# VHH binders against 8-oxo-dGDP phosphatase NUDT18 (nudt18), part 23

Target 1, 325 residues: 8-oxo-dGDP phosphatase NUDT18 (nudt18), of Danio rerio (Zebrafish) (Brachydanio rerio) (q568q0)
Amino acid sequence: MDSQSSILEENLEKILRGEGLEFDSVAEQVDPVTLRKNVCYIVGAVIFNSKEEVLMVQEAKRECYGRWYLPAGRMEECESILEALQREVREEAGIDCQPITLLLVQEQGPRWVRFIFLAEETGGSLKTTAEADDESLQAHWWDRKSPLPLRAHDILSLIDAGLKYRRNPWFPVTQPVDFPCHVVCQRLFLTFISSRADADDRLWLLMSNNNTSHHPRLPIVVSFRTYISKAVSKLIEDCMPSSYISVHIRGILGVQHNGRIPGKTDGICFNTLVLLENTEEGAEIGSPPSLETDCYRWQEVTNQGLKAKIIERIKDGSVLPFQSL
Below, E stands for the ipSAE of ESMFold2; O stands for the ipSAE of OpenDDE; V2 stands for 0.75 times the mean of E and O plus 0.25 times the DockQ between their complexes.

## First folded at step 13 (VHH; framework vhh_8k46_1)

Design y5 (from x0 with S100L; at its last look DockQ between E and O 0.26; V2 from the best seeds 0.00; counts 0 for: pae E 10.5 > 2)
Fold by ESMFold2, look of step 13:
Structure y5 (fold): chain B 325 residues (1-325), chain A 128 residues (1-128)
Amino acid sequence: as target 1 above (325 residues)
Amino acid sequence: AVQLQASGGGFVQPGGSLRLSCAASGRTFSSYAMGWFRQAPGKEREFVSAISGSGGSTYYADSVKGRFTISRDNSKNTVYLQMNSLRAEDTATYYCAAGLLPDWLSEYWDELTSYDYWGQGTQVTVSS
């Protein structure tokens, strides 16, 4: 095998395993993002005890006073995503925790991105009403059956996802990795699968034509109007404007963040799995969409083991889910 | 970045009304929660009211609830504070502020540090 092709395949394997890759600078000159200035990251925890009761906190703020929710809150300066999770659970519930896996990445326009974790209790003691403060009034294990006045009902599906994952995981453990990034961006596994009735599927990946490197690299796109979804759509519109394309963000392969230096490392790189489907009737089923730029090219994945892994993740939906609200 | 300019202050008798405006410039106004804060001479700046980016959620300090109404017009990049039944205790400089504050994080809406951009303020004086 070509040493440059072997390097690409090794990098693809790392991303599929959720290990990430060191973040190179982006070609365009773009200002670093700054936490609390132009980005907002939220963490939330789904934690069960041995009786499969879920950890809930009673809200202290006037607007939702006395209502119950998952432990959740905004990431602060100089924190990793995991440190924010652990801090919020400790502050609101009195519980120490460790992550099991991300369960869902959500965005709401440009306003925020939220990381929901399945986590496990590792210590601490439930916060009592004697310890009530501005963070929360108390914490309790909820049997998921008794009436409980909830702050919002969105958490019910999150709790169900956590139970499902504990009982029968359907995607590999996916946790944030410690790589600094100065912008919010995505490294795209942007895929096209060509199918033929009497032959194996062929898999194509979009690769960047980077003049500063002899080795093909996955595209990196900076966030646009939202954290994730609009940047993907914009890249498709720029590269394939003549094609009738259905864009399917299958999910997140990895999350890269560091947070150590405010205003310099407040960014996040998402490694995002995307499937393109051609919706135009009469289109050539065996080839990827035409590219109307020389910034990118299609590369076929010919390593059969790697191809099978990628296709399985796409077709089985064995990836960390993503939701745009 | 977003730039904010508050206006509409003035002198008014107790029981009177004023409407404050805060004009925003810059992109993505609808993505920001907007707040009003006030500061009397010699006192710390205090929360008055806030409104979500969509306008679907509003919040008020206890001291103004029922008398003040916050609203926004995203097509004009402007947030308003309608102040009715004014009292001498409402005398202060009123500041508008903008922050990325989703309504499921309501515990942060009354905190000064949650707002990243601030207007220059407009004076409200309630005196007979």
Scores: ipSAE 0.000, ipTM 0.290, lowest interface PAE 10.5, mean pLDDT 85
Fold by OpenDDE, look of step 13:
Structure y5 (fold): chain B 325 residues (1-325), chain A 128 residues (1-128)
Amino acid sequence: as target 1 above (325 residues)
Amino acid sequence: AVQLQASGGGFVQPGGSLRLSCAASGRTFSSYAMGWFRQAPGKEREFVSAISGSGGSTYYADSVKGRFTISRDNSKNTVYLQMNSLRAEDTATYYCAAGLLPDWLSEYWDELTSYDYWGQGTQVTVSS
């Protein structure tokens, strides 16, 4: 096995496990993001107790005074995503928590990203009205049935997702991993499956042809002004303008973030699983769509175990959900 | 792309009043939350006020609460900032901004990153 193929397979395995890869130099022309200046990151927690009650906090802000919401808040400088989550839950609810998994990533362009976690209580005590401050008035366990004046109803779907995951986890535990990134970007796991009559499915990955690297790399897309999801479509349009391609963003395989150096490592890299489908009538199903650029190439995954694993993830949708608002 | 044009700035004495206006281009004005920010010389741009697309929700910085009023006329694609009881510390360049964050995320409308489009600044000077 060519040393290059082995390295690629290893890297793919890492990504599939939710692990990170070192961020390769993005095109020199992209400025680093800076937390609270040109990017905003939010963390939120869905936490259940033994009675399946959900941890809620009462808002102290004037605009939503007395309304209830999940523990959530802005990330601060020099903290990891997990540290931010724990901090916010402690500040708003008085509870110590441990994250179980990312539950949902939401974004509105690359400038605003929210990380929703399923987490568990590990200690602390519920914040009381006597402990009210600018962060919150108090915290309660909500039975999800009793009337509660909610700040917003978006949390209901989040709570449901948390319950569903607890009952039947449909994707592997996914935690942010500590890898520095200077921009908000996606490492694209772009796949194409070709079916042959009476033969096993063939799996193809789109790889970046980087003149500077001797090793095949997954494409990285950076978008500063558009939805992260639209960046994928743009790449496909650029690479395959003559093809009728349906782009299916399946979800996130991993989240890379460091956040330790303000203005330098405030970026986030999402490892995103994407399935491409040729929708052209009469198109040869045996090969991936033709590329009209030399910037990318198709690489067939020949390792049977790896191929099976990737196809399974695609079919099952066993990936972290990603939502563009 | 939404273009924003702010107007109404000027010189005023302490205790005086000004009304800023921001006209937006496009047909989907009501879809945007509108915000006002200000920047004094040597200081960072700071949040002043925001209003939801429908106009049903308004937000203010603590420093301007009770003195400033944000409003909008969706039929005119315009957002307004009525500034009363002006103080020397209100002296700044005022900027109008438009964002697409939904109302349930209004708690973050004080962030610069919540807005996608910015107008040119209008100068407000409060001096005796």
Scores: ipSAE 0.579, ipTM 0.795, lowest interface PAE 1.1, mean pLDDT 92
ESMFold2 (binder alone), look of step 13: mean pLDDT 82; pTM 0.831

Design y6 (from x0 with L105F; at its last look DockQ between E and O 0.42; V2 from the best seeds 0.00; counts 0 for: pae E 6.3 > 2)
Fold by OpenDDE, look of step 13:
Structure y6 (fold): chain B 325 residues (1-325), chain A 128 residues (1-128)
Amino acid sequence: as target 1 above (325 residues)
Amino acid sequence: AVQLQASGGGFVQPGGSLRLSCAASGRTFSSYAMGWFRQAPGKEREFVSAISGSGGSTYYADSVKGRFTISRDNSKNTVYLQMNSLRAEDTATYYCAAGSLPDWFSEYWDELTSYDYWGQGTQVTVSS
């Protein structure tokens, strides 16, 4: 096995496990993002107690005074995503928590990203009105039935997602991993499955053909002012006949973030699983779509175990959900 | 880039009314939350009011609540600030701002950094 193929397979396995890869310097032409200047990250927690009540906090801010929401807040400089979550839950609810898994990633363009966690209580005491401050007025365990003036109804779907996951986890535990990134970007696990009559499915992976790297690399796409999700479509439009290709973003395999150096490592890299489907009538199903650029190449995954694993993840949708708002 | 042009400022006596308008360039006006900020001489720029892209949500600073009303007409790409019962302390340069803020980001509507585009200021002077 060519040393290059082995390295690629190992890297693919890492990504599938939710682990990170070192971020290869994106083209010198992309400016790094800076937290709270040109990018904002929000963390939120869905936390249940033994009675399946959900932890809620009452807002102290003028605009939403007295309304209830999940513990959530904006990340600060020099903290990890997990640290931010724990900090916010403590500040707003008085509760110590341990994240179980990322539950949902949401974006509002490249500037706003929200990380929703399923978490569990590990200690602390519920914040009372006597402890009210600028962070919150109080915290409460909500039975999800009693009337509660909510700040926004979007939390209902988040709570439901948390409940669903607890009952039947449909994707592997996914936690942010500590890898520095200077931009908000996606590493694309972009796949094509070709079926042969009376043969096993063939799996193809789109690889970057960058002359600067001796090793095959997964494509990285950077979003400047557009939705992160649209970056994939743009790539496909640029390199493939877009009129006959359906792009299926399945979800996120991993989240890489460091956040320790303000203005340098404030970026996020999403490892994103994508399935391409050829929708052309009469198209030969035996090969991946033709590329119109030399910037990319198709690589067949020949390792049977790895192929099976990837196909299973695609079919089951066992990936972290990503939502563009 | 969204260009914002504010108008409607002027001189008014205490207790009087003014209506500010801000016209936005572009076809995606409804995708932006719109805000009004003001800055008095020697003071920091402060939040006045904001409205969601759809117009379904509105926010006000405590100092203007009950006196000011923000509205928008997406067909005209314009946001309005109706200012009633004006006071001397309302004297400031008023700025229109646009940001891509979803409703669930409402807690940050009063922050300057939440807005991406800013218009030129229009002067409001309340004096007897």
Scores: ipSAE 0.022, ipTM 0.513, lowest interface PAE 4.9, mean pLDDT 90
Fold by ESMFold2, look of step 13:
Structure y6 (fold): chain B 325 residues (1-325), chain A 128 residues (1-128)
Amino acid sequence: as target 1 above (325 residues)
Amino acid sequence: AVQLQASGGGFVQPGGSLRLSCAASGRTFSSYAMGWFRQAPGKEREFVSAISGSGGSTYYADSVKGRFTISRDNSKNTVYLQMNSLRAEDTATYYCAAGSLPDWFSEYWDELTSYDYWGQGTQVTVSS
């Protein structure tokens, strides 16, 4: 293939492997986000010992004093996501840890994103009541059966997901990668599959006609002081109105964040897998939806190996889950 | 979107009392947590008090505990801050704020990022 096609295919492979791509600009004129002023990121850890007991922390805050929860807390200035995770587990539980994979990314309200990790203990000692402070009273391994007064029950499904992942991973290991970003955005791996009974499936990918780069690029959508998941639907509505299309966010292929320069690199880029489905007349559509703009174009993925990898991820749902609460 | 109008500020002697009000308009008021923050000249905005959407939970900064009382009247879409035993250190512009706080991390009532909508503020001056 030519050098432009080879570069695109290499970049798509990097995104599929969770390696990300460097991020430097957005076409729209938007202000950078700033941690703890207009965004807040939460990290939380699911950690098991050899008996499959889960690490729990007893809360010191007045609102939930004496109740139990996963180790969790806010990312601080100048931290990576992984540094925040390791710091919170050390502070609240006395345990050193190594992340295994993200299990779930959640948003709640326009300003909160929570990153839940499966991680493993690598050192330290459980915090005892003699070491109680403002961060926590103590930490214990919980057998998941004995009664324990929980701060909230949302963590039960997270713990269950951690157990299931340890036993039989259903998506590739996905960890944040160290690329700076000034906004909260999604790079869209936006797909359409044309399916015909008499031929192999064809895979189409939405590409940006952005001339600020000499290479084809995936579309980037920015959150404008609202839920970050809404930005995908807005792009589809703007460029494909009245096309009888439903939008399926399959999940996240990768997470990009750096955090090193306050007010400049506090953003996050999610590499998001999206499937478009036609809601009328079934699977006999041979071409992707018409575009009402020249800002984007459909690109067929003709490399059969790459096409097969992408279709497998879509059909199996083998991606990191993303939830909008 | 919701619009917030704070009022009730003024001049008061030390030891005196003042009641601030924050009227809300727009969407369902009862679904928002409400907070009061204050900012003295040359200082950062700081947390004063907060109340849950139902009114069942109230929160106070240590500096105002026992002296200030937050309340709300959902039938009038209004939150109040009763300030008693006022001190010179309470002199500031007081701002009300509203937010849809995350259920799984709701103990962050004192964070500016927990609140999406802000009033214009009302001045409180405590001087002898």
Scores: ipSAE 0.021, ipTM 0.438, lowest interface PAE 6.3, mean pLDDT 84
ESMFold2 (binder alone), look of step 13: mean pLDDT 79; pTM 0.812

## First folded at step 14 (VHH; framework vhh_8k46_1)

Design z0 (from x0 with S100R T113I; at its last look DockQ between E and O 0.67; V2 from the best seeds 0.58)
Fold by ESMFold2, look of step 14:
Structure z0 (fold): chain B 325 residues (1-325), chain A 128 residues (1-128)
Amino acid sequence: as target 1 above (325 residues)
Amino acid sequence: AVQLQASGGGFVQPGGSLRLSCAASGRTFSSYAMGWFRQAPGKEREFVSAISGSGGSTYYADSVKGRFTISRDNSKNTVYLQMNSLRAEDTATYYCAAGRLPDWLSEYWDELISYDYWGQGTQVTVSS
């Protein structure tokens, strides 16, 4: 067992546990993103009381005045994602909270990401109409059955996901981790599973041939002027353009963000689980697709415990969902 | 991807009217919110008006409300800005923009960052 193999396996385990890895560089020459200039992040909260009623806020904004929505708002400078969540719930609903887990990450275009949390009330008091301000008119526990004029119906599936997770979690608790990042990017857990009738499946990971590192690293793909999710397709086109390959983003293993230095640490790194599937019919595929570059290589995962963990996450889909709108 | 071309600018006296047009490419036009922004020399680009993809919701900056009317014709992939009671301070280059604003982004209709595609602009000059 090589020192480099041991380091790689430790790093893979950290990512699978949601601990992340420090982020220090990318292959591309890209300027740091800036909050409110290049990117905006939104936090939203699903919070239930003991009766499984959901926390709702009545909107104060002119265009949706008097309509109801989840507590939600835009992240501000120098905040972590969790700090933004707690601030927004306090400002809009009067409630203190602690996050339980991310439920969903959504993207729209190259610049917008929304983080939906399941959270629990830890203090404070519901905002009353006497306390109405620019943030909200009041807050209320909703039984999810009584008529309520909603700002939008997109939140209904989010509330349902929160209820289901609270009753029976289907993926490990996943919360953002405190690692700075200067760009919006993905660290790819990019997998290929080869199947042979006479043997156990073999698992392959795409690794970067980064000459600046003492050990193998997972590829980093940077979002630039396009959807975050499309960056994976560009990497595949660049290194496997002639292959019969289908790309399946399974979900997110972790989210890394810090936000402490405006214009320098406003980025996010997603640790993304991706499965490549061969679409060539009738072929038994014993090895991963050929690479048309020396920037990457395939690394077989030979540690049987690690291999089993990764395959299970892929097959069970026990990862934080990601939605590109 | 969306390509946008604004037109209809010109010279007009104070109190006059102009109608701006913005033609868009592609079959996805009705899924985009459309916005008008303007920029005077030496100033930041500022919000003027926006309209939802369906045309059911319209938004206006306070400085133009009651004087300007935004509309769209999805069969012609075009958004319009009818500008009445024009004033000297309305002099600017007017830009049209397109962005997808799902429900969770609909409140940010007046932000530059909400719009991914921008036209070249058309000049409006209001002179005495």
Scores: ipSAE 0.575, ipTM 0.800, lowest interface PAE 1.6, mean pLDDT 87
Fold by OpenDDE, look of step 14:
Structure z0 (fold): chain B 325 residues (1-325), chain A 128 residues (1-128)
Amino acid sequence: as target 1 above (325 residues)
Amino acid sequence: AVQLQASGGGFVQPGGSLRLSCAASGRTFSSYAMGWFRQAPGKEREFVSAISGSGGSTYYADSVKGRFTISRDNSKNTVYLQMNSLRAEDTATYYCAAGRLPDWLSEYWDELISYDYWGQGTQVTVSS
């Protein structure tokens, strides 16, 4: 019992640090995703210069010809997320960059995921009109005040997020870690906090109770057919159908991706922090909601240090933002 | 699930015009970008045109630009493709498609993966 608990605590600590865990076989026989066939990943960069100008690129594509956007593009086969980012910034802006942190993960259904990075310039030269090609017409440092015909206005919030993070980093630096995954899925850090008057908060984690593994594991849900948020909701509905549970996706603790083997390791595993709240009137605040399946169990986190860390992350929202569009 | 029903296909002479219609089921039609694709025998399905949920943005393949016009009536849950100056090379089965595409995906409206729902094809034949 002590050894299993120790292993679990260690794994939880790893996840909290933004590290990866090996992907365990998903119970459901789901076909691997294939990049650009049934899933697309986009990378985008928010890059500031010393004057707090933001790096913009002018679009060469016919549909948005002449409009400006952040350096962004689709990932290609056999490249990591970071490699894709660097490639796109170089191709579109002529700039070499290093990622500082993920700023935002966005998803539009299971088919589209966008990774937005805060990055810094490390070299290169700003792409000029003389260097125009199919990737872009030119690049420019935008003062964020001057009129600029934007391709889309969504970049404004991204730029703001970058500025805010630079001024006050509100979550730990989060970078994709190299772990192979064959599907788009979430490892769920499902938490329930029970507060008692005049007592320390109790923290509960929902764990997978698969008979095949003697070790408690965090639940993994595959989001191939649904929004990431819906996948979580479905799991909760399945295990707690009689309970009134509000599901709060707090954010992402880590991103696991390899991408080295097309059609096999094109998947992404998101380590997702979720807070569950019982909204039932009169519900006993002292215990987690009852489960109606044996597939899951509640595990109380008794390690005081670990408990404190998890609760802090939940309360502070010190996690990578995730947005379902 | 959104069901799509395309109509308006037929035979036309070169230089002629056709108007395709696609009716969508459901109450959330305006939340979907609508696209037209076409597939000729022995060829891959290719992008023709797309329109945003609001109708404020439209996209066209280079091959049809200036000749085709996409529009939509959200009150009727219908998207239209006005095809003018038709050519023999426009002969294909035309498909209507629906997808929830946010603005940041607008550049990918020409991709098949951008669409979640597909209607049955309507045949367009341009021949003298």
Scores: ipSAE 0.531, ipTM 0.767, lowest interface PAE 1.3, mean pLDDT 92
ESMFold2 (binder alone), look of step 14: mean pLDDT 81; pTM 0.819

Design z1 (from z0 with D116E; at its last look DockQ between E and O 0.32; V2 from the best seeds 0.53)
Fold by OpenDDE, look of step 14:
Structure z1 (fold): chain B 325 residues (1-325), chain A 128 residues (1-128)
Amino acid sequence: as target 1 above (325 residues)
Amino acid sequence: AVQLQASGGGFVQPGGSLRLSCAASGRTFSSYAMGWFRQAPGKEREFVSAISGSGGSTYYADSVKGRFTISRDNSKNTVYLQMNSLRAEDTATYYCAAGRLPDWLSEYWDELISYEYWGQGTQVTVSS
């Protein structure tokens, strides 16, 4: 019992640090995703210079010809997320960059995911009109005040997020870690906090109770046809159908991706922090909601240090933002 | 709920033209992007084209680019697909779909799940 608990605690600590865990087995035989066939990953960069100008690129595409956007593009086969970012910024802007942190993850189902990075310039030269090609016409540093015909205004919030993070980093630096995954999925850090008057908060984690593995594991959910965020709700509905549970996706603790083997390791595993709240009137606040399945169990986190860390992350929102579009 | 009714399918020879129509019910037609999909026997459903609520943005699958034109008339709550230079490989059941698709994601409309409403299919057969 002591050894299993220790392993779990260690794994939880790793996840909290933004590290990856190996994928043991997804219970369901799910077909691997294939980049550019049935899944699309986009990378985008928010890059500031010393004058707090933001790197912009002018679009060469017919549909948005001459309009300006952040450096962004589709990931290609056999590249990591970071490699894709660097490639796109170079191709579109002529700039070499180093990613600082993931700034935002956006999703519209398991088939479309965008990774927005805060990055810094490390070299290169701004792409000029003389260097115009199919990737872009040119690149400029935008002072964010001067009129600029934007491709879309969605980038404004991204730029703001970048500025905000630079001024006050509100979550730990989060970079994709090299772990192979064959599907788009979430490892769920499902938490329930029970508060008692004049007592320390109790923290509960929902764990998979698979008879086949002697080790407690965090639940993994695969999204097939719905928003990635809805996969959590479905799991909760299945496990606690009689309970009134509010599901709060707090954010992402880590991103696991390899991408080295097309059609085999093109998946992404999001380590997702979720807070569950019982909204039932009169519900006993002292215990987690009852489960109606044996597939899962509640595990109380008794390690005081670990408990404190997890609760802090939940309360302060010090996690990578995840947005469903 | 938006109800969609597609029409205009039929038999045509290679190189011929067809115009599909999809009529939508409801008062909020302009709030929805409209899309066309097609499914051939034994194949997966594939994206063909989509148009924004205002009609200002359009997107086409590579396989139909330059041959098909999507348009809409918001006064008639109708979206159209003009299909020119039809090929045998265009043979499929065509479906109309509606969704609240972000305009700024137009280049990804073929990969999005935001199509909430689907109409009945209309058969297009291109054969000599």
Scores: ipSAE 0.637, ipTM 0.821, lowest interface PAE 0.9, mean pLDDT 92
Fold by ESMFold2, look of step 14:
Structure z1 (fold): chain B 325 residues (1-325), chain A 128 residues (1-128)
Amino acid sequence: as target 1 above (325 residues)
Amino acid sequence: AVQLQASGGGFVQPGGSLRLSCAASGRTFSSYAMGWFRQAPGKEREFVSAISGSGGSTYYADSVKGRFTISRDNSKNTVYLQMNSLRAEDTATYYCAAGRLPDWLSEYWDELISYEYWGQGTQVTVSS
């Protein structure tokens, strides 16, 4: 096979499997983000026992004292996302855990990102009132029906998502991968599907020009000074200003983070699946939108197996959800 | 975008009172939590007070509890800081800020990074 095509196809498969890719260069003038200075990350856990009761912690903090919530807290310096999850569950509930999958990524942008995990207990013992401290008063398994004074009701939909995933997963297991990143950014799986009278649709991906490799690369957009979701829209407006296009962020294929060097590796790269649709009234469109720049080009995905996988992810919505507030 | 204009600063003697105002423009004001922060020369910016979008929850730094009162008038898109029993250590530039704090962020009302928009600041000087 063509070396260039084989490398691209291998890289696309890695991203689809959630494995990620080492982070390439970004614009020269972008300063690294710093944890707790200009970004903050929160981890939260949905953990069930064999009776499908959910792990809850009783809050010790003055503002919500005695109320119940999921185990959750802020990532600390030098932690990976997984390390933060395991530390918070241990501190607040006394439980050791391992992730099953991310369930949801939330932003209140551009400074806050919350990672909600479905996880499983692997050890430890529920924190009792004798062990109460500043982190929590105790932990219990909640049957999800008995009255329980909740700190907030936002967790109810998260618990439901965890149950749904346990019973019938709707996207592949997605866990953060250990790749350093100095900014908050997205690597875009930006797709267009063209229709013809024939039965087969054609799939196009937006690719970056102007790189040093023999293979094309997916675009990267930096978003730390804007909402993550807004950065994609700005790229579209800049590259395709004369087109009637709606932008559909389908979700996240993968999350890349390292956290090892404060102020240098505190960033996150999301591998994001995006679908462009034509909004022009009454027209079927057989080709991707015109590009107003030389920075990008459309690449048709001609490998039928790869094309089918990508189209299925788009059409089934088989991706990690992303919520922007 | 939200534009914030703080006003009401000035010179006041110890024990005196001052009322700061912060006028907001742009987006829906009632969806934003509002905060006051202050910065003295040579020091880091510090939290003073915050109020929820509805006005139902108010928060104060320990150093100002009982002396300062935050309030808001959503019909005027304005937040206020009533500062009583002023002391020399209250001398600083006071900044108003606006941020959206959904339930999972509601405990971080005293963090600088919780606030997306910032005013220019107004000087408060407490001296005799």
Scores: ipSAE 0.568, ipTM 0.798, lowest interface PAE 1.5, mean pLDDT 87
ESMFold2 (binder alone), look of step 14: mean pLDDT 81; pTM 0.827

